# VHH binders against Salicylate/benzoate carboxyl methyltransferase (BSMT1), part 27

Target 1, 379 residues: Salicylate/benzoate carboxyl methyltransferase (BSMT1), of Arabidopsis thaliana (Mouse-ear cress) (q6xmi3)
Amino acid sequence: MDPRFINTIPSLRYDDDKCDDEYAFVKALCMSGGDGANSYSANSRLQKKVLSMAKPVLVRNTEEMMMNLDFPTYIKVAELGCSSGQNSFLAIFEIINTINVLCQHVNKNSPEIDCCLNDLPENDFNTTFKFVPFFNKELMITNKSSCFVYGAPGSFYSRLFSRNSLHLIHSSYALHWLSKVPEKLENNKGNLYITSSSPQSAYKAYLNQFQKDFTMFLRLRSEEIVSNGRMVLTFIGRNTLNDPLYRDCCHFWTLLSNSLRDLVFEGLVSESKLDAFNMPFYDPNVQELKEVIQKEGSFEINELESHGFDLGHYYEEDDFEAGRNEANGIRAVSEPMLIAHFGEEIIDTLFDKYAYHVTQHANCRNKTTVSLVVSLTKK
Below, E stands for the ipSAE of ESMFold2; O stands for the ipSAE of OpenDDE; V2 stands for 0.75 times the mean of E and O plus 0.25 times the DockQ between their complexes.

## First folded at step 6 (VHH; framework vhh_5c3l_4)

Design g1 (from s42 with S103R; at its last look DockQ between E and O 0.01; V2 from the best seeds 0.00; counts 0 for: pae E 23.5 > 2, placed apart)
Fold by ESMFold2, look of step 6:
Structure g1 (fold): chain B 379 residues (1-379), chain A 125 residues (1-125)
Amino acid sequence: as target 1 above (379 residues)
Amino acid sequence: QVQLQESGGGLVQPGGSLRLSCAASGFTFSSYAMSWVRQAPGKGLEVVSAISGSGGSTYYADSVKGRFTISRDNAKNTLYLQMNSLKPEDTAVYYCAKGPTYRSSWYKLGEFDYRGPGTQVTVSS
């Protein structure tokens, strides 16, 4: 998972009057980076599964965009929250392949294509840029084409591109990360995220922050996408429509909370430090996405799909090995935030506790995960 | 003052083995991720392997998986790299590097707080 977000309003700037934990927590999330190229990493396999699930929507929207724009000779696409390494090109390859195959089938010249890879300025773009020549050689072999690759550093909660310059935007598993920890979480102490025991005010705080962030995202992108341009977005989400406290995918945050509580019990972490730690995360449902999009008003919804699948076991491993691998995956996305808040000294012990909890709760580890895919056309 | 000192390099035939060591001082060794990075002649730095402060998590570059093993002895403040089935393309200066505090089991490619002076490994017939 990729904790990409940034403070887009003045109240989120560094503020000496606020607790150091709040500022450090948000700042740590802006410092995300990659591990380098790794053909067997859990993140690589997850991203490929997510793309495979979303591929029919991405292909259809790419084809419809080309036809609706009457086969322009120039196309600019963006991948928002691209991370680093070879996985940054997964969706871009599918988009370019779709364009070239369509143009061949209808006897049109293929366009020149600019590919903009966006992530936070701290992202290791240089690792990704090293793969550009390889990517273009692969594209020449498979498609007799190439593309121009550019970096676009910045938060997708801010302007990233000049007006009316983009034709297609893709973003996957990035927008569930909030720009900041929600305000007014004083009554959800002891929990990293929403649980069935959380008060309704905690749900409201998280939902309000998501609504603000996603509304701003849509408004900003609407200035940058051409009329009849398209956007395909994939979220970690939930299927539950009528219980705001039920979470299909929140189980890993509850296991992390339980692991931190073990450290509090053992005297290794203070209870007040645990109570002040909250995840800047939100897993929307279909209705919540639909309402934000409709209220913001710049986009028409083409598809909005919910898919369930199991992320618990990737490698046909025994329960202990699977528990360690899940711990490593959650550590990868959460460690910068945990270090900023709790310090490095407890991190190894924390994830030993987490791995143990995963092995003790095998059924919970295998709970179905929900992904939401939405495709949009700019009016 | 942080100090890292590598040893154990040398000349070896293809298919041979070497064990690199890195003596660390001037910081709480067990609190930091450590890595081995290498630089072949005329090339940039490549992260070969990394290990978390406790030793619970490891990373290996694809080019060395199955052949190299990273380990650490926190009681002796020493990092190790066991290199087996060595190939001529493994020829490089190998550096011991201290990772940043906030990335004890993960690291950004090429990012570290300190590195040692390095030890030469040459694999040649």
Scores: ipSAE 0.000, ipTM 0.105, lowest interface PAE 23.5, mean pLDDT 77
Fold by OpenDDE, look of step 6:
Structure g1 (fold): chain B 379 residues (1-379), chain A 125 residues (1-125)
Amino acid sequence: as target 1 above (379 residues)
Amino acid sequence: QVQLQESGGGLVQPGGSLRLSCAASGFTFSSYAMSWVRQAPGKGLEVVSAISGSGGSTYYADSVKGRFTISRDNAKNTLYLQMNSLKPEDTAVYYCAKGPTYRSSWYKLGEFDYRGPGTQVTVSS
């Protein structure tokens, strides 16, 4: 037993050290907890819809995984970026159901399944785990298989699981969040994200950070996933190829920026605070996503789909209500960071303003935002 | 639909005065800051003045400070710009604009915010 191969993969500790005091709010990246009116749990309809949209890809890849692994007796599944609420279990339920149906079809025993729910420690795991009894009950009705649910708190930009322990990873609307605000964001004042008026340097900074983060993600997962294991990942992305700065007028971060600027003008928020606030977010296009995956080299792309993005405003009869619903959705994913930076006092006013801005852009037809669903196989 | 319509432009001699008006519709006027922007021949858009939704706060470019006065009547959904002591350098198309008045964001005008068709102001002897 040649002792040389203890390749202690150095825990790529993201040197958390120099996060300049300027972006302390990034540490507050989490979804609104609890089950209240402003909670992620209560305002995650879009995420549910996205899961439904990605279901065919998830089912196919689950089936193929089981077949390629010759119907193992044990499966470990991870939900990365599970946030808070029942949506965390939707994908897992579909995975388990798919496995059971397939196993029955080929007259094989269903595997035991470990399910690991991952998110940043700051997220409300209690709310999530309160759904476990319900989840188990539903499984018992539909399946003979036992599923065991675990929490895996931590950044998915770090090691989360033992080597070659995972078979299937699902992540929906999580990986567009960056590990940090990009470095060297200069001259993007008044904007919390990329807009058509942003300097090219801002785009490059965000892209660079995305490339770094997603590359790291792939590397880490490649260590944790077995050969022929799979990942199904859904991103908020963009459909623009020619102009990387272009975002439509209804882009949710653009609207939030507009709202904040209004507050600045009204004297409720300082200009300096606004200038210091940038979203740790990136919406890649298909090409950018492919390039990172290909360059990293640990995974093969099975499927890559682009789907329309709808925050639900098109289905509402009342423009005001639609605006409020969208505002609530955006609030649920951004409020903790905003509070950390701007304070609690302006939040209600901010999202009232946001809702108004949404209504002002109700006729926006050329949306740049899309959902990107990618399935990967570990080489 | 958001609509903005400027009026009051024209030809004036140096030292003269003009009052611009902007009629707004299609949105809650009092909830939004409004601005006057101008574009001189061969130059980019410049923010001239801005006013908060309530009218409690105003902004003026250094080039017009002390000469121009922005005001609004929320009951009439109308924005005003009183221009005094006009100079040839003030010659431009003046636009009424809806949206935030944050300085760094005005170059985004037309994409994220709304503006009227503009009114020509010419200051010449």
Scores: ipSAE 0.000, ipTM 0.263, lowest interface PAE 15.3, mean pLDDT 85
ESMFold2 (binder alone), look of step 6: mean pLDDT 85; pTM 0.881

Design g2 (from s42 with S31D S103R; at its last look DockQ between E and O 0.06; V2 from the best seeds 0.00; counts 0 for: pae E 22.6 > 2, placed apart)
Fold by OpenDDE, look of step 6:
Parts: sequence; C-alpha cells; structure tokens
Structure g2 (fold): chain B 379 residues (1-379), chain A 125 residues (1-125)
Amino acid sequence: as target 1 above (379 residues)
Amino acid sequence: QVQLQESGGGLVQPGGSLRLSCAASGFTFSDYAMSWVRQAPGKGLEVVSAISGSGGSTYYADSVKGRFTISRDNAKNTLYLQMNSLKPEDTAVYYCAKGPTYRSSWYKLGEFDYRGPGTQVTVSS
C-alpha cells in the first residue's frame, strides 16, 4: 500500500481546532429534530412560504440549465442545508416536475435524477428520510422520472461532492448561517447579534466572516458543479444600504436578545453568559452579496431578487397566537445552540418572553429583513 | 446560599434624601442584575429600579425617574439606591432583589428569586 497517495489532498481543514471554548455552542448549530411541537418540521411554515416565493426563479433556472446542457440523461441535484422534515423535498419536487414538463414539451426523455440532501450531521436525517416513501409516491403519480435520494452529511463550507458531478444546487435559508462566530467581536454586550447600539467593529467582523464563508462556499461549489450548472440560493438578508448597524425593532435576533436580557434581570441567566453568546449568522444586503460573487468570479449572476420577510404575522386574528408561532419558529432554529450555552432549564421561559415581545411590536413598520433569492450559473 | 441585606432606611421629611445599601452574598454578584422593589401599605410590590450585572444598563419606574439613582459596587458585592426629593408616596418597605426588570415583573408579577428582609422608608412631615 504505497504511502505516497495519502499526502496530496491539501485538506482545506478549516482549522476547526481553535474554536475557543467560548463558542462551543456553535457546534450545536442544528435544527430541532423530530416531529414534536417544537421541532423544525412542525415549525417551518416560513421556509415553506419562502420556497413558494422563490419557485419562479427555481423553475426558470432549471429549464435553462436543461436546455444549456442539451438535455442530459442524468442529473444530480443537491439540497444544501435541508434541515429536517418534508420541506426538504419541496424544492426537489419542483425541480423534478420542471424537468419532466420541459422534457415532455420538447419530446425528450426525462433524465435519471440523483437527489442529495445535505446538512450538518447533527441534524435529524432520520426524520427527513422517513418522508422519502411519500416523496417517491408523489413522484410516481406525476412523473415518469427515476429519482434516487441520498444523504450528504457535512458542512457546506467543506467539500461534499466529487468534481464536476453536480448540475443543480438549491439552498434555502441556510447560507446566512456562518461557519463560526466572527473573530474580534468586541463590545456587543447584551446583544447576541448586530443592533444599532453595536460598534462598527462588530459589523465589520460579521461582514468579514460572511465574506470568507460565502467565498469558500462558492469556491467549493465551483469545483463540484459542471459548467453551465446552476445554483439557486435564498438568504435571509436586509434591505438597508446606508446604515449597516440598523435593524428594525422586530428583528428576530433583537427580540431574542431582549428576551434574554429579561431573563438576566430576573436572575435566571448570567449577564456574562449573555455577553459571551453571539449568533453565527449574517444577513447580507444585495450589494454585499453581489460583491462576494463577483470577486470570487466562478459564477455569473442570472437573477437577484429581494422579497418581503414575514415570520408569522399570518393574518391570524389573535396577536398572541401570532407571537407564539413566531417564537416557535425561532426556537426551532436556535434552541440547540441556546441549550448548549444557557442550559435547557431557561428555554421555555425564554421563548415565552420572546412571544411576548413579538406581541409588543405587532405594529412595527418598515422591516429591514428581506429574503434574497439569487440564481447563479457556473462559468 | 443567596443572602441579601438592606440598610439605610429611616424617617425623612418631604424633599429629603436617603441612600439605601444592599449587601449581597452566596452568588457571583457581578453576573446578575439587581433590583430595588418596594411595597407600600395596602399596595403590591413595585419595581423601583434595576441595574445590570455590569452596571451598564439601568431601569427606573416612571414614578422615581429623575429622583432615584441605582448603582452597584461589584468589588464590594453591594447595591445602592440614592433617593432624592422624597415624597410621601415613596413611603414603603424597600427590598433588594436578585432581578427582575420592569418588563419581567410586568410579565411575571411577584416572581423574585431572592430578596432581602427589607428596610422601612417613611417620608412624613
């Protein structure tokens, strides 16, 4: 066994080793598993809505991809950051449907399709895969195409697929999660994210980390995607251009910060623990997103759309219920990290506070949060 | 065991001043917000003022804004309340408490993890 073959792949090892004990909770970045009341699967209505909003972009890019690739007989699709639950299959279903409809229109055979579902290993893949039989059944009803579903556990900030093996990547509400908490984050006391009271240095730290992470993402995907392959990516973003620190009063991390501060004042949470907790998250604006893509240079931007963002003000007649629903949604995406840092004992109380705060800001106008949908073509 | 002990209360004329102190022990004082709460005769508990563990954030009830000042010395594990321009309506037993904020108290009335035995403040001509 010739020892020579071991050395060559420079494992772009994200030196994950120096994650200072201070941000150990980042390792717990995952969505709440299972199908219980607090699970991501049960509290992902927003994600479903966002997917619906992005559907036209997804359809167009899928069609264009097929045409540009001259209707290949095999397609590999990846869903990056699929989390858990049935929503993981919604985008894939649309992609497959789009392909089948198009092929029928041009009198071509539908390709065989490999679908790879990616997320961090800590996510509940078992719950996701339990939906595969249902997914297959639905496909059989609507399509003649063969679809095979695989899991791809791992960070999308690492290599996940072989070179030039992917044709289409979809990712929704995943890439705004950073690989780690930004370095040199100072003086963000009492807040777990950027606010108007944060120093400019905090903004810069977050932006820099985002730029690094997203650049890495693009680089990695450029190796894995075939020429003329496509990516459709949806971010939580912001619509502010002039003040990078400004977030509206209803920003979900601001509300969570307020809730945690309440617990600090109740004596349930240590102020030092709160100060040590920062979200590995960034909500880019359109310009920041474009700049990273253009600078990296491996992809061409086809479309970039900004859409309104609403976490739960569903026309629910009851403000209280709306608050609870929003709280549940935020809980589903943040609870594992919060538990890892603050402990399990305060979580219920925390999200009761969160729900309360949502109701207090029901009249919040001029939201800064938006959904950004970007479509990319591999050069 | 968490212990809180208030001092500095007494009888004062309207317009007078008092400074309350609270000695804390049994927990990392600097990690937790502290509050002054009061109970007037026939009334419920009211949060008067609160201060974060680091002292960087403070809260005051509208009734005491501009007259009362909360502060803390983390090196001495001591909480303070400077009360100026005292009014008869300020007559109450004042308690030092671990937490809560006004908002927290409004949300969960009467939930104090720990409070001291209290000190009597009487404002009377």
Scores: ipSAE 0.000, ipTM 0.277, lowest interface PAE 13.1, mean pLDDT 85
Fold by ESMFold2, look of step 6:
Structure g2 (fold): chain B 379 residues (1-379), chain A 125 residues (1-125)
Amino acid sequence: as target 1 above (379 residues)
Amino acid sequence: QVQLQESGGGLVQPGGSLRLSCAASGFTFSDYAMSWVRQAPGKGLEVVSAISGSGGSTYYADSVKGRFTISRDNAKNTLYLQMNSLKPEDTAVYYCAKGPTYRSSWYKLGEFDYRGPGTQVTVSS
């Protein structure tokens, strides 16, 4: 499972009486924190591209927050679903730089800034914390400032912070992960996620789970964020408004499914085990996001943008290198769930199959994914 | 370059039989699932049957189960479709298609990368 997913709400427990193999899932998350070799340059470059796409929204909302709150002397910022490593600090750096530049322009003292990094308790926070001295050294060089960094372990589908304590919340490519696999996934065997051959009941089950999870997320954050505080959230999403089964971003799950089927036909994975594996993932469209936010009622939408994003050309020209790099990226986000469900013995072989499929599937390589960026103000 | 060439189509009376062949070149044939897809007049493409790279697993559309048999000869790089008890509704252009999967993922046909020019099958009295 992605460390951002939990099976129980609103607790920090990883157990779920509605899921199979729950204890194996918890063990897998603990093991994933120790893999120093699965952070490939492909993962870092994708995350940087996504942040660059969202940067204008993040900068504008940071500036407007500061002006609306009349330049507070203390700011508390949270990065939800931060994972491990230096990429956790990219958005935080941009936020701090924006605040410092704005304060200089208007001749105000810069605030003290608390940066709270959230992920599940099993996340390798030690690797992240080892970057703090380097991060503050860079801030001193570039901004003549520093910040205080804290860990906030827990699921963002639970309470994470004291009431009325946060000014700005950022989360990127985390909220499309569901708290659990949807209930009532009938007749979707052979698919890890929604495809054009899936029944409408599969779409409705995924949408229902997303609606519950995102509503809970908004309610919980509304207790923690100050009045007129802001959130900037980035989702993997879709543009299709009229076809509930069409997915702009689903080639990754199709290629992974095909790779697992290869292992089934080779006798390395059982067919029943494959059919029981479903992604706890949902890619909303603009209307679905807007509906949840408006119905929950605690936040006003500032901006809601849809961006096309070409993941198939992540590394310019080399098809072989692009194939391996995409495989490494998908492995980084899916390996804990795959180990928990299938065991670790097949993982290397699985991603060799995946990399080959990427090199042989030019049409999937050229697919555009959709990112949704939404900025919110707490009422 | 991938090349697929169908043959064996023609005119046949209802209840008759035909055997389609597809010669494949330009790729390692045994590594890929193969399928037959058809397009009836005024209709979209329908996957009729598919077979894994090894030949160990097969798929048939409900409309042809028990009447059609897919097979492959990996030594000759050839895909076959034996069609028995043909009906007028089987009238279509039949295409040989290469699946985008690596070796044995025969059932997932969300995308086929390559297909041949097709062979016409006409079932009429």
Scores: ipSAE 0.000, ipTM 0.099, lowest interface PAE 22.6, mean pLDDT 77
ESMFold2 (binder alone), look of step 6: mean pLDDT 86; pTM 0.884

Design g3 (from s45 with G53D S103R; at its last look DockQ between E and O 0.02; V2 from the best seeds 0.00; counts 0 for: pae E 24.3 > 2, placed apart)
Fold by OpenDDE, look of step 6:
Order: C-alpha cells, then structure tokens, then sequence
Structure g3 (fold): chain B 379 residues (1-379), chain A 125 residues (1-125)
C-alpha cells in the first residue's frame, strides 16, 4: 500500500503575507483585556443582553441536537470568538443546563462535555480562564454533569478542530468581524466604515469580503461538525434592504468616525491616518446571510431572527452617563486596533468625543442596527 | 452649485450683540467643517471661528474667545455666530466659508473652497 497518496488537503493558508503595512492594525483585532474599567469584561453588558435574547434559540437547538443524535454520551461544544471575561461562559452554561434538564426528563444519563473557548491568540485568555473555577462551582450546584474547559486559540477563519469532532457551536457578536480590511476600498475618506456618503464600491468591497469570510467559516465548520450538529450564531446586522449604504445617525462606527474627524479638525490626528483606517467589520442583512449559507450548502437554516439593537440600553436618567457607557462599550471592542494605528495618546480624547456625540443623538429614531440570530444544522 | 449666504449683520454699539446666520446649499453641509472669517478695513482675512462637520469641535481666534460662539444646525444647513460684547475692533465684513477640514489648513488663509458674499458688522458709538 504505497504511502504516497497522502491526499494533502491543500491547507487553505490564507496567504497572510500580503498584509500590506497599511492594515497592520488588523492584527491587533482583539478585545481590551483585563478587568479594568476599560476592559471588555467590564463593558460587555450589551453582549450579555444579546445572549439573553438568543437564549430561546440556543435552548431549542440544543434540545433538538440531543434528540437527533440520540443522546450521545459525549458532547463537544465550541464557543467561537469568546473574547474575555465571564460572558464567555454564559452560553456554555445555558447549553449544559439545557442538556441536563432534557436528559433528566427522558431518564438518560448526561453526557460528558468538552467546552472549547476560541478566540484570536492576542485576546486575554488568562482573564477568561480565571473564571473557570467559578464556572465549575456553579455547574456543580445545578448539574451533575462534568464539563471540561479548553482553550482553542486561533482565527475561526482557519481550521480549529478535528474532523467531525464538534456537536454544537455557539458564536455571539464575533462573525461580523472580517479576516481583513476589504480590498480595493477606495474613496471612503473621513470614514472608517460605510456611510450614506460612501461610494457604492465601498459597499461592494465589504460585502465581497464578508461573503468570502463567512463562506470560509461555513466550509471549515462543516468539516469539524458532525452530521446533525448545530450552530447558533449571532451577528450585528442591519435591517435595511433597499439602501445598502444607509446607516442611521447613531451607528456606532459613524459616531466613531465623527469623533475621529473632530480630532483631525483639532490637529491631533492626521487626515491621512484617518483615511487609511477602515474597520474590518460588516453588518449583514437577513438576505445577505441567507444567500451565503444557501450558496455554501453545507448547512440548513433552522431559524433566523432579527432583534432590536440598542447600545444605550441604559434607561439612565442621565444622558451623559448613557453616552459614557456606550463609549466604553465601543472602546472595549475597538481600542486595540485604534491604538495600533493612531497611537495611545489620543484614545481618551477620542472616546470623550464619542460620548459627546452619543448624547447629541439621544433622540435618534429608526435605528438600522439589529442583532441577527441564526441557527444551522449540519447536513 | 455651492451657495453660502450670510445674514444678521448691522450697526451696534460697543458692548452690544449680534447673531449671524449662514444659509448653505448645493453641497452636503453636514460633511464639511465651516468657518467664519472676517476682513477689517485695511486688513487681511482672518479666521474668527470654525466648527467641525459634526459640531463636536470648535475653534476661536484669541481676539474673540469668550465672546463669540459658533454653532451649526445640520438639519437646517445653517451656520451661526453669536457675537457678544462687541468691540470697535470687531468691525469687519464677516464671511461664511466652507472648510477648512483640519487645523493645518487654517494657516493657509485662502484655500477656502467657497465663501459667501459677506455681511457688514459695524461696532460704533
């Protein structure tokens, strides 16, 4: 038996080589680490709320998965894009609880569960893992099942797991981050993302990159997930269908752009640096998501829900405080990239400007941003 | 076509107040910083005040700091200049101008893309 036929599955090596120096800040895509005031851990209330909104979908899909797989004795779950902090465990906790409750109801033994927490290596995994003892303690109180927690550092746009090893994938507010800044992004001056004043070419560039990335994601996960395995994915998306360039006045990247332009106006940031900075981000609409999934063909869509999105969740009596809270949230997800490109010195001032702009738009109605929750079954 | 039209100028006594307005059309007003410039008799153009496109940042010349307030209403495509505690030295033709986008361009007085016809402000006893 001639050993030569090692079918070298061409490792789709994202040729990382051509990351032109111009977008070096993309390599800094990570959430603010630690547990300080500006950390993701301290400023992830929105993410927590989103997880709560997605809970019903997650529960249903978890139950259906268990039933379809005839109550396996072992389950492997992955949290993709877990960032840092206690929120990383919220979905996992719900999954485990759901499984245990279901097993009890049908008089089955609960499976052993491996939980893999994935994110880019630059994220603060130490902060995340520090919560594991607490997580385990909580599980012991509620459940008799054993859960083992592992780290899976790497891009979810690459292979992370062995073939047919995963049963359930959860990802919340991660997949709207692109693998890179879109190519051929021209004439989007003064903005770090799509606005109504952006050229159509900018939209197309972002959409194309999203399609490539999400297709790759689906392909990769299709190799890793068992048949009848499930994915529950939550995106920042948009509710607009007719005008792909339209974003409301309170869009968080629009506000950040406004803030940066203020700094340019003040001479603190160069115009050239601003023009060179574009977010590796895309907020798809429902149709765009469906199209990518259907075209790739490895998954069936079970559910697709759209939910309202509000960064200002805080019925805070004080507009100023609300502005600061929103600013802190956006800072926690964008600060590393901003520092990499603009430097650390302007960051505090930048987010003071951001907070100001939030307060100026307190009456913004007709928000375009939504949360999209999609559940998928592996064919 | 870009159009800027100033209004609100006039004759006032020292210590008096005026509010200038500038109506803008023919361009996306909210996408551009705006400025008030003035020219006194026998003097060159000077930037009096400027405001960023979103209104989050403002600039004032030292001579008017604390007395003048620049503001904008992007929904109305209008720029404002509230002038308080006016002095004879403030006598000039005041122009609404498109730009500059950034501070470094402020030193290049003359690179305003567009300015209005101006409104006369006279401060005299």
Amino acid sequence: as target 1 above (379 residues)
Amino acid sequence: QVQLQESGGGLVQPGGSLRLSCAASGFTFSSYAMSWVRQAPGKGLEVVSAISDSGGSTYYADSVKGRFTISRDNAKNTLYLQMNSLKPEDTAVYYCAKGPLYRSSWYKLGEFDYRGPGTQVTVSS
Scores: ipSAE 0.596, ipTM 0.863, lowest interface PAE 0.8, mean pLDDT 88
Fold by ESMFold2, look of step 6:
Structure g3 (fold): chain B 379 residues (1-379), chain A 125 residues (1-125)
Amino acid sequence: as target 1 above (379 residues)
Amino acid sequence: QVQLQESGGGLVQPGGSLRLSCAASGFTFSSYAMSWVRQAPGKGLEVVSAISDSGGSTYYADSVKGRFTISRDNAKNTLYLQMNSLKPEDTAVYYCAKGPLYRSSWYKLGEFDYRGPGTQVTVSS
């Protein structure tokens, strides 16, 4: 397949704009100021929160990997879907710190560590690479060490690394993005994603695409990771086992759909264009993850944890300010896809509608978000 | 150095129209919400209108809604206020104001990072 074609499909384009928690997502945009100028600490608050949730699993698996492999002198780690800037290094820093502390505790020399940062080729790797000297300076201060940093451009739904070369893989909030829009969504017109009014066939189409994508992901990584190497993966997910149409985090896509529908009513967007637009996204539950991993067969599950927390709109700004902040966050994630499908001219108006809809949906105040953390060992 | 320069004020009769302009420099104009703020003789500051960084969202004080139109041209770094159906109560010094960044409520509190020197609008027979 032509690599240019792979890079033009909607799911591959959105890898440049990594998805976060429903509400934490909006806060991340606000924390960074929405520009490229930031310090390590200024743009990391949200991603520190996500890492804090997954950190016990990441630390435990890093330690167990080192012990099981008998303290190798060389370790290659990968961060898949790394995004850009200083935040690309958050999990890598924790991994290196864990290795150094463990090695000191058991009186072993620390290994040389290669850190591979993966995202799509369109990712702003140059901004990330400019931070490498600062990252290594911080490592020297805190750990008396440094690491070697490499870019690994490409889709994680394709091969990224040579066979049997990786020891530890980490990915956070990237794998809920599908490789493409699911097929056979004709009965879900007017909805960008699964809603409570969607037919069961829409749920099955999204689940089917996720099963294909995650199975492919696992098979590809199984070729690249050493035997007894490990993966730690964090998803936006859901806890709703009995209602396949209920979505803990689908609020964002429902409000975006409503906003586009307003533009259709006003004659600014054609109804057929709205009906053809669908989010390449899926929020799995624990059972769905477990089934794919077990069916694919290359990995043993070490941990599979569900973490929920209440993210309602409890911000000191009034409802209009909160709505605008959420609109800006969702815009940052979705704008490339929206421009590609609808054109740039409607985007400002669209997100003004979105901000209004956020202020009118008081029930968003009580919604929760769910994160799933899974750790795997290569057989 | 942030610089805002208003123009287009003057003396008009009731029912007349004026168009105010504000030339901006010294900052990335397209990244900030902008507003028009006025001060009538012997009164405090009143936020008249505000516009988002892209121009897609606007605010108008109740006293001017339907009569005034705020707009911006980000390519020319210029903010505008079209004032129609002017009344004697619109007599004020009108200031162009820059917020710190987009904040939809800051204009209700009379807060801004910087304002220009203002332009006098006088509505009188």
Scores: ipSAE 0.000, ipTM 0.099, lowest interface PAE 24.3, mean pLDDT 76
ESMFold2 (binder alone), look of step 6: mean pLDDT 84; pTM 0.861

